# Ledger of designs, part 9: VHH binders against Shikimate dehydrogenase (NADP(+)) (aroE)

Target 1, 275 residues: Shikimate dehydrogenase (NADP(+)) (aroE), of Thermodesulfovibrio yellowstonii (b5yj55)
Amino acid sequence: MITGKTKIIGIFGDPIEHTLSPLIHNEAFSYLGLDYCYVAFNVKKDKLKEAVEAIRALNIRGVNITVPHKETVIQYIDELSDEVKNIGAVNTILNNEGILKGFNTDVNGFILSLKDEGISMKNKNFLILGAGGAAKAIVYGILKEGGKVYIYNRTPSNALAIKEKFKKFGFIEIVEMDKSVTEKIDVIVNATSLGLKKDDPMPLNPELIKPEHVYCDIVYPETPLMREAERIGCKVVGGIGMLLWQAAFAFKIWTEVEAPIEIMKKTLNKLLTKD
Short names: E, the ipSAE of ESMFold2; O, the ipSAE of OpenDDE; V2, 0.75 times the mean of E and O plus 0.25 times the DockQ between their complexes.

## First folded at step 5 (VHH)

Design s04 (from c09 with G99D G106R R107S; framework vhh_7uia_1)
Fold by ESMFold2-Fast, scan of step 5:
Structure s04 (fold): chain B 275 residues (1-275), chain A 121 residues (1-121)
Amino acid sequence: as target 1 above (275 residues)
Amino acid sequence: QLQLVETGGGLVKPGGSLRLSCVVSGFTFSSYEMAWVRQAPGKELEWVSSISGSGGSTYYEDSVKGRFTISTDNAKNTLYLQMSSLKPEDTAVYYCARDKYYYGSRSFDYWGQGTQVTVSS
């Protein structure tokens, strides 16, 4: 039950109607007896500044930031974590008495999604497909864990920008999409939005995937390439794990209480069963 | 120049008390979760305690709950660990560490050089 005492947490994005975040967070608040309410807000590009100022005006405790605002929002935030400064993308804002602090929980969300599946990153070769906000967080996380990054993006200048930005943190190299690109790769990561729509092309030719590869995808619940990798015999890690763990870290930032991981997992499983 | 400097270690008998201090410089530590991590002879690093960047939340390893208290003095840029009812198994090098993220990932990017705590006769 929402009352005049309830603290509000939101998510800003466009489109926003398909987000699972309100159901995950609200169930967690209910389970722990925390007086918070999580609400989704459709925020168009030309309204982002006003939406961010509303965090202060409405005394909103904090918000998640999703597509297309993760990079643009930075200019409206008072303080940034070192990860945000390095990555150039925000997915979580905390309102601490009118001071807005920006964080990126996708970094540890990705790291823990792999660790939860028993996948180590140190000295492993990762092929990253994509160069958007999610790709930046993923690349940064891999390099900080001692992994090696090979990056491909359809727009080469975007891949180059990521290499120049992150080369100081570890091994990163740009690759061309040819028949041998996966020969030395341990883990393939789709960090693009490809697979979200029925008519999307596959982000990689399945012929380049071998059973010994681990295939990871940030898209959920399941993409055509995830299904193909599973058919080939790969260990497959979907985007649900990253969604879960980034939400758990955001939860702790806003509430300073550990997220009820098992309750969040149960909620996600229930939502996915209902399609 | 970012640095963490620990002091306060030493030799103490079982049941005794020590207070460790960590003076930080080169960053605003209220923006980071701070931690104490220890390493006993021949063992792996063990997380002991952390305090949130807001100062509102403290966390403890089960073996030290009720015996150790983590705190900060923001005016002095100092992190403390008050240790009481010390046991021989608390013997370790104690490190002050900065959590990589405000929200306490227990992944650390900066460490002090450590201070030795020895609990024996």
Scores: ipSAE 0.000, ipTM 0.110, lowest interface PAE 21.3, mean pLDDT 86

Design s06 (from c09 with S105D G106R R107S; framework vhh_7uia_1)
Fold by ESMFold2-Fast, scan of step 5:
Structure s06 (fold): chain B 275 residues (1-275), chain A 121 residues (1-121)
Amino acid sequence: as target 1 above (275 residues)
Amino acid sequence: QLQLVETGGGLVKPGGSLRLSCVVSGFTFSSYEMAWVRQAPGKELEWVSSISGSGGSTYYEDSVKGRFTISTDNAKNTLYLQMSSLKPEDTAVYYCARGKYYYGDRSFDYWGQGTQVTVSS
């Protein structure tokens, strides 16, 4: 039951209509008897400043930040976690009595999504496709765990910016997209939004994928390239794990209560099987 | 129904200019890499130029750099190839093509019918 006492949590993004975050968090609040409500807000680029000020004005407890705002939002936040200072992207804001603090839960979300599937990162070669906010969190996480990063982006200057930013944390090199690009790779990661729309092209030519590769995709629930990787015989890690674990950490930040992981998993499984 | 329809080919003198157009329908134009690929008589297909779906990145084969310009008009769902300083060796059938993969080796899944460009005196 939503009342005048219910605390509001939101998500800012564009587009936002297909986000699974409200369903996951609201079921968790209901299960634990927490008087919170999670709502989605479509926020255009030219309205981000006003939306952030609305967190204070409406006494919203906190928000998730998703594309295209994860980098741009930083300028409007009062305090940043060390991870945010290192990566330059925010996915979670906490409002503590009008002081906004920014966090990035995608880092540990990505790390735990792979560890939960039995995939170690130390001394493994990762090919990262993309150079946006999610890519920065993923690159930082891999380097922190002792993995090696090979990065490709269609705009080379964006890949170079990531290399210059993160080279102090570990091994990172820019690669060209050619027939041999995946030969030394253990894990291929799609860190782009490709696969969210039905008419999106596949991120990568499946001919570059071998059964020995692990294919990881931040997009959920399933993409055409995830299905092709499975047919080839790869271990496939979808975006659902990262979604689950980043949500669990954000839940803890806003509520100060541990997330009910099994309830969140059950909710995601229902959404994946429902047409 | 997905279509790529090309116009603008023809006969032109060496040193002349020509603009090719490709009108696309049936898909979200800005989500795909678009390309021009040519085939000279008796030769293999040669990639000429590509543009990213966002329009932020353009790529050219070395022999056409500085002479050809690829561009898009997303409002008109149209891909262009502006050709200048044309040479007899530019004589070929020019195809508009849609990139099959976002990060890929210039593999294409949909093609136009082709338009003939002839550079001769």
Scores: ipSAE 0.095, ipTM 0.538, lowest interface PAE 5.1, mean pLDDT 88

Design s08 (from c09 with S31R R107D; framework vhh_7uia_1)
Fold by ESMFold2-Fast, scan of step 5:
Structure s08 (fold): chain B 275 residues (1-275), chain A 121 residues (1-121)
Amino acid sequence: as target 1 above (275 residues)
Amino acid sequence: QLQLVETGGGLVKPGGSLRLSCVVSGFTFSRYEMAWVRQAPGKELEWVSSISGSGGSTYYEDSVKGRFTISTDNAKNTLYLQMSSLKPEDTAVYYCARGKYYYGSGDFDYWGQGTQVTVSS
């Protein structure tokens, strides 16, 4: 029941219609008896400033920020977490009495998605495919946990920008894609959007993947390369875990209550096993 | 239906220039690696150049560096190869090709019909 007392939480993105965030958050609010409602808003690039000001004007408790706004939104926020200052991207905003604070829960979302599957990061070699906003959060998280990063991107200047930005936090090197590059790797991470569209190419030639590798993909529910990695015998970590844990951390930021992880998992499983 | 159609081949004298074009349809151009691959008479297929679909990165075989330029026009879904300082050794059928893997090596899943480039006096 939505009343005059219900606190509103939103998500700003474009496109937005396929987001699973309203379903998992609203089910969590219902389960815990919290008087919140999560709503999706399609926000075009030229309307982002007005949308952010509406957070204050409408007394919205907070919002998630997704593509294509994660970097652009920073200029409209009053306070930034240390993670945001280091990464340069926001996925969560909290409105605390008119003061907007930006967070990036993708960092801890990635870290917990691997830890929940029993995967340690300290002194492990990670191959990161991609150099976009997700890659920045993932690289920062891995370095923070004492992991080593090897990064590949088809635009070398983007990989170089990431190396320059994050080298102060730990080991990061740019690699060329050859038959031997994966031999020293423990975990392969697809940090690109490849696999989201039916006709997308696979991020990596499956011949470069061995059973000893862990394959991690930020795309969900399941990509062709995830299926190939499973066939080869890898431990596979899909994007659902990162989606779950980033949502759990955002939930706590807005509500100050621990997220009901099991109910969020059940909601995602119900959504993804139906179609 | 996926289609790649090359044009712009022909006869040219040594030192001359040609511009090859490849119009693609049926897929999201910007998400794929696109390439030019050639086959000279009696020889194997030889990779010439690649470009990311976003146009952000270009790669060239050593023998064509500085002479050939690969580019895209995403609005027209068209791949180009500007060839200058042409040599008799550049005589070949030139194919445009779509990369099978974004971060993989040399595997192509769709090819054009080819366009003949002949460099002779």
Scores: ipSAE 0.093, ipTM 0.518, lowest interface PAE 4.9, mean pLDDT 87

Design s09 (from c09 with S31R S50D R107S; framework vhh_7uia_1; at its last look DockQ between E and O 0.41; V2 from the best seeds 0.00; counts 0 for: pae O 16.0 > 2)
Fold by ESMFold2, look of step 6:
Structure s09 (fold): chain B 275 residues (1-275), chain A 121 residues (1-121)
Amino acid sequence: as target 1 above (275 residues)
Amino acid sequence: QLQLVETGGGLVKPGGSLRLSCVVSGFTFSRYEMAWVRQAPGKELEWVSDISGSGGSTYYEDSVKGRFTISTDNAKNTLYLQMSSLKPEDTAVYYCARGKYYYGSGSFDYWGQGTQVTVSS
């Protein structure tokens, strides 16, 4: 029940009508008996400043930020987390007594997705396939947790850009794709969108995958390479975990309580399978 | 139906040039590694060069580096191999091939029929 005491959480984006976030978070609030309500706000680019100022004026507890505002919103935020400073994008704002704090929960979402599956990252060798936006968050998360990054991309300048941006946080090297590339690797990560479409090639030759590897993929719910890794005997971590944990981390930022992860997971699964 | 068709082979004198073409159909060209592979008479298949579908990454066997250039024209669904400073050792049937995987292909799932290149004085 909405009352005068209910705390408001929002999401700013354009377009915003198809966001799944209100359903996920409102179900979580209801499950825990938290007097919060999550509402979507369609915010046009030329109104972003006013929308952010309204967070203070309306005493909104926090918001998610999505396309197209993740980078431009930074100029209106009072304090930025380390991950925001290093990645250059915000997806979560907390209003702490009028002080707006910006976060990016994709990094911790990735970290939590692995930890939840019992995978430690410290001193582990990660092979990262891809050099786009998702790869940046994943690389930063691995390095922050003490893992070692070996990155490959067929466009070498993109891989070099990531190495140069993140080398100050830990070990990162560019690798060549040969038959021995995975011999030193503990965890293989597909950080590309390959596997979303039915005619996509597999991201990597399965002959390079061994049973002792962990295979991690940002794509969900399942891809041909995930199935092949499972057949080979690998521990497999799909992409729904990262999606789930980024939302769960934002939930904790706003509410200061642990997100009901199994309830959120069930809600996500239902929403992702709807016709 | 998936198809790869090579053209542009022929007889050329040492030091000459040829441009091989491979027209493809039946798949999204830009999502696959594409390669040229050759077979000299009585020899094993030899990988010559490959290129990502984006055209951003190219690789060459040492013996052809600096003499051969692989490229693509996505609007025409065509893979090219520009061959310069040809030597008798380059005599072979040249095949266009599609990589089986996006990364680490090392193997090919579809091949053309081949085009003969003969370098002879």
Scores: ipSAE 0.011, ipTM 0.356, lowest interface PAE 9.4, mean pLDDT 86
Fold by OpenDDE, look of step 6:
Structure s09 (fold): chain B 275 residues (1-275), chain A 121 residues (1-121)
Amino acid sequence: as target 1 above (275 residues)
Amino acid sequence: QLQLVETGGGLVKPGGSLRLSCVVSGFTFSRYEMAWVRQAPGKELEWVSDISGSGGSTYYEDSVKGRFTISTDNAKNTLYLQMSSLKPEDTAVYYCARGKYYYGSGSFDYWGQGTQVTVSS
């Protein structure tokens, strides 16, 4: 029950109606008996500054940031975590007595999604498909964990930009896509948005995937390429894991309580299987 | 049945222009990238240009940048290649092809029969 003592947590995005975050977090709050309420706000680009000011004015405890505001919101945040400083994107804001702190839980979300599946990153070779915002977080995470990154993007300049940005953290090289590109790879990561739409092409030729590869996808619940990877015999990590763990980390940042991960997982699975 | 039919080829003088067309039937562009590839006599198949059916992103090989323009007309289910400033080196059979994947290079699953482009003085 919402009372005058209930603390508000929100999400800013545009569009925002499709977000599962309210359902996941509110279920978690309810399960733990925490007096929080998670609400979605549709925030247009030209209203982002005002929206951030509203966090302070309304004493909102915290806010998730999603597309398209993850980068632009940085200029309005008082303190930034290291991952935010390096990748240039915020997905979680904590309001601590008027001081706004920015975090990016996508980094640890991805890391833990692999660890949760028993996959270590240290000294492994990763093929990263894509050079967008998701790729930055993933690349940073891999390098921080001691992995090696081979990045491919159809637009070479974008891949180069990522390499230049993150080469100080570890091994990162740009690769061309050919028949041999996956020979030295341990883990393949789709960091593109391909698979979100019904008519999306596959981001990688499945013929380049071998049974010994681990395939990771950031798209959920599944993609055609995930299915192919499974058919080939790969260990597959879907995007659900990253989604789950990024939420769990945000949850802890706001509440200082460990997220009920099993409950969140169960809730998420129910929501995604319904569609 | 899926079909790709190229037209627009011919003989042209250096510096001239041609517009190739590829009429597609049996599928939509949205799921695939559409590409032009060419094969010159005695040479291997060469990727020339492609366009994303979903996003409209275009790509060109270096040798044709600034001279060739790839485009689509979804209403007509037609892929185009506008060629300008043609060179003798552009002489080849030009094929329209459907790319199965955005990444993983040059994987085309369907081809037209090709149209001959000859650039000669």
Scores: ipSAE 0.000, ipTM 0.211, lowest interface PAE 16.0, mean pLDDT 91
Fold by ESMFold2-Fast, scan of step 5:
Structure s09 (fold): chain B 275 residues (1-275), chain A 121 residues (1-121)
Amino acid sequence: as target 1 above (275 residues)
Amino acid sequence: QLQLVETGGGLVKPGGSLRLSCVVSGFTFSRYEMAWVRQAPGKELEWVSDISGSGGSTYYEDSVKGRFTISTDNAKNTLYLQMSSLKPEDTAVYYCARGKYYYGSGSFDYWGQGTQVTVSS
């Protein structure tokens, strides 16, 4: 029951209508008897400053930040975690009595999503598609775990910027999108928003994917390219695992209580199986 | 209902200029790679130029670099090819094409009907 005492947590993004974050957080609050409510807000680029100020004005406990705001939001935040300073992207804000602190829980969210599926990162070759906020967190996480990053972005200067930023943490190389680009790759990661809209193109030609590849996608619940990878015979890791684990870390930041992982998993499983 | 409609072709003298336009309908233009592909008389299809996203990335075939400029007007759902210093070798039917995959697949799923460019004295 939502009352005048209920604390609000939100998510700012555009588009936002397909987010599963309210489902998993609200079930977790209910399970633990925490008087919080998680709500989604569609925030256009030209309204981000006003939305961030509304965190203070409305005494919102905190928010998640998703595309396209993860980098732009930094200028409106009072304090940043060390991960945010290294990555340059925020996905979680805590409001502590009007002082906004920014965090990035995507790093450990991505790492644990692969580990939970039995995939080790050390000395494995990752092909990363994309150069946005999520891509930076993913690249940083892979390098910290001893993985090797091969990055492709349509704008070469964006790929170069990521390489220069992260080369001190490990192996990162820029690749061209040719017919052999995936031959030495172990794991292919779509770190773009392609697949969120029904008419989106697939990020990559499925002919470049082989059964021995692991295919990872940060988009959820399922993209056309995930379906093709599964048809080809790949192990597929969807965005649900990253969503789950980044949410668990954000939950702890806002509530100071450990997330009920099993309840969050069951909530997501119900949506995926329609049970 | 997807449509790509090219205009702006014609007869031009060597050294002249033309601007081709491709008006697009039925899909989210800014999320697709868009390309210009040409076919000279008796030759195979030749990729000329492409542009992706909100116009941030542009690529050109070596023979047209510095002479041709690809651009988009997302508000008008229109792709352009500004051609300058035209040569007889540029004579071809020019097609507007939509990329099938976002990252440089070389595969196209929708094409316009083409517009004829003739460079002749």
Scores: ipSAE 0.142, ipTM 0.538, lowest interface PAE 3.8, mean pLDDT 87
ESMFold2 (binder alone), look of step 6: mean pLDDT 82; pTM 0.837

Design s10 (from c09 with S31R S50E G106K R107A; framework vhh_7uia_1)
Fold by ESMFold2-Fast, scan of step 5:
Structure s10 (fold): chain B 275 residues (1-275), chain A 121 residues (1-121)
Amino acid sequence: as target 1 above (275 residues)
Amino acid sequence: QLQLVETGGGLVKPGGSLRLSCVVSGFTFSRYEMAWVRQAPGKELEWVSEISGSGGSTYYEDSVKGRFTISTDNAKNTLYLQMSSLKPEDTAVYYCARGKYYYGSKAFDYWGQGTQVTVSS
């Protein structure tokens, strides 16, 4: 039950209707008896500054930040974690008495999602598709774990910017999309939003995927390329694992209480087994 | 051909223990999440436990937490469920399942035939 005492936590993104975050967080709050409510807000690019100011004005406890705001939001935040300073992207904001603090829980969320599936990163070759906020967190996480990054983005200057920023942390090389691009790759990661819409082009030609590849996608619940990778015989890691683990870390930041990970997981299981 | 074969079920007294085994063939199971799912007479499928391909992460339904332990032996291509402090409510057919993705019983693509566990005097 929402009352005048309930603390609000939100998520800012565009589009936002399909986010699973409200479902898993609200069930976790209910389970632990925490007087919080998690709400999704569709925030257009030209309204981000006003939305961030509303965190203070409305005394919102904190928010998740998702596409397309993870980089742009930094300019409106008072304090940044070390991970955010290194990667240049925020997915979690805490309002501590009017001081906004920015965090990135996608880094550990991605790392744990792969480790939980038995996928090692040390000395493995990763092909990263995309150069946005999620891509920066993923690249940083892979390099931190001793993995090697090969990055492709349709806007080459964005890939170059990532290489220059992250080359101090480990091996990173820009690749062009050609017939041989995946031959030395162990893990392919779609870090773009391609696959959210039915008519989206595939982020990679399926002919470049072989059964020995691991295919990862940050999009959830399932994309056409995830289905194709599975048909080819790949180990597929969907965006649900990253969603779960990044949410657990964000929950802890806002509430100072450990996330009930089994309840969050059970909630996702119920959602994905209905209909 | 992909196969999952469960063994180890049977009749057990309340408070007793059983170990279920699931031998898999036709795939490298260390590359997949594996799960135990049960169905009691006249009830819907209930997820019991999951284990990551590395064996590093395990998850349990609240009613079995602390009583059941899921584990794998990758060299033997075998998944286990060690059940202790069994209750009449644990009576069900137990299925071994291969995870398609890291979520939901709908996401499991291959199932065993099931093994019956009956907890009764």
Scores: ipSAE 0.000, ipTM 0.231, lowest interface PAE 13.7, mean pLDDT 85

Design s11 (from c09 with S31R S52D G53S; framework vhh_7uia_1)
Fold by ESMFold2-Fast, scan of step 5:
Structure s11 (fold): chain B 275 residues (1-275), chain A 121 residues (1-121)
Amino acid sequence: as target 1 above (275 residues)
Amino acid sequence: QLQLVETGGGLVKPGGSLRLSCVVSGFTFSRYEMAWVRQAPGKELEWVSSIDSSGGSTYYEDSVKGRFTISTDNAKNTLYLQMSSLKPEDTAVYYCARGKYYYGSGRFDYWGQGTQVTVSS
């Protein structure tokens, strides 16, 4: 039951109607008996400043930030976590008595999505496909855990920008897409949006994938390349885990209570597999 | 539904120029690698040039570097190949092709019907 005592948490994005976040968080609040309500707000680019000020004005506990606001929102926030300072994107804001603090839970979301599947990152070689916002969070997370990054992007300047930004945190090199590119690789990561649209090309030639590789994809629930990697015999990690764990970390930031991960997982599975 | 249509081929003398065009429909042009591939009589397919339409990065076979220029007009869904300093060895059927994979080279899933280029005196 929503009352005058209920604390509000939101998400700002455009488009927003199909977000799964309200269902995941509200089920978790209900399960734990927490007096919070998570709501989605469609926020156009020209209204972002007003929306951020509304966090203070309406005493909203915090918000998630999604496309297209993750970079632009930084200018309106009082304090930034180290992850945000290093990657340049915010997905979570906490309102602590009128002081807005920005976080990026995608970093730890990616890290735990692999650890939850038994995949260690220290001294492992990762091939990263893409150079966008998700790629930056993923690269930072891998380097922070002691992994080695090989990055490929068809726009060379984008790959170079990521290398220059993150080389201080660990091993990162730009690679060419040739027949031998995957020979030294332990984990292949699709950090692009390829697979979201039905007619998208596969990111990579499956002939470059061997059973000993781990294949990771930030897209969910299942892409054609994920199916091919599974057929080849790879361990496959999809984007659902990253979605789940980033939500769990945001939940902890707002509520100071550990997220009920199994309840969140059941909610996601119900939304994606049945009715 | 998905279609690639080439135009611009013909007979030209050595040292001449031609511009090939390929109009595409049925997919998001900027999401794919686009290529020109040729086949001379009695020979296998030879990759000529590719473009990353999203980034504008271009790639060429060594034999055509400095003579051919690949370009796109994403608003018109059109791929071009500007051919200059043509040689008899350039005589072939030229195909417009869509890359099967976003990252990688030489694998194509959709092709046009081809346009004949003949370089002779």
Scores: ipSAE 0.043, ipTM 0.499, lowest interface PAE 5.4, mean pLDDT 87

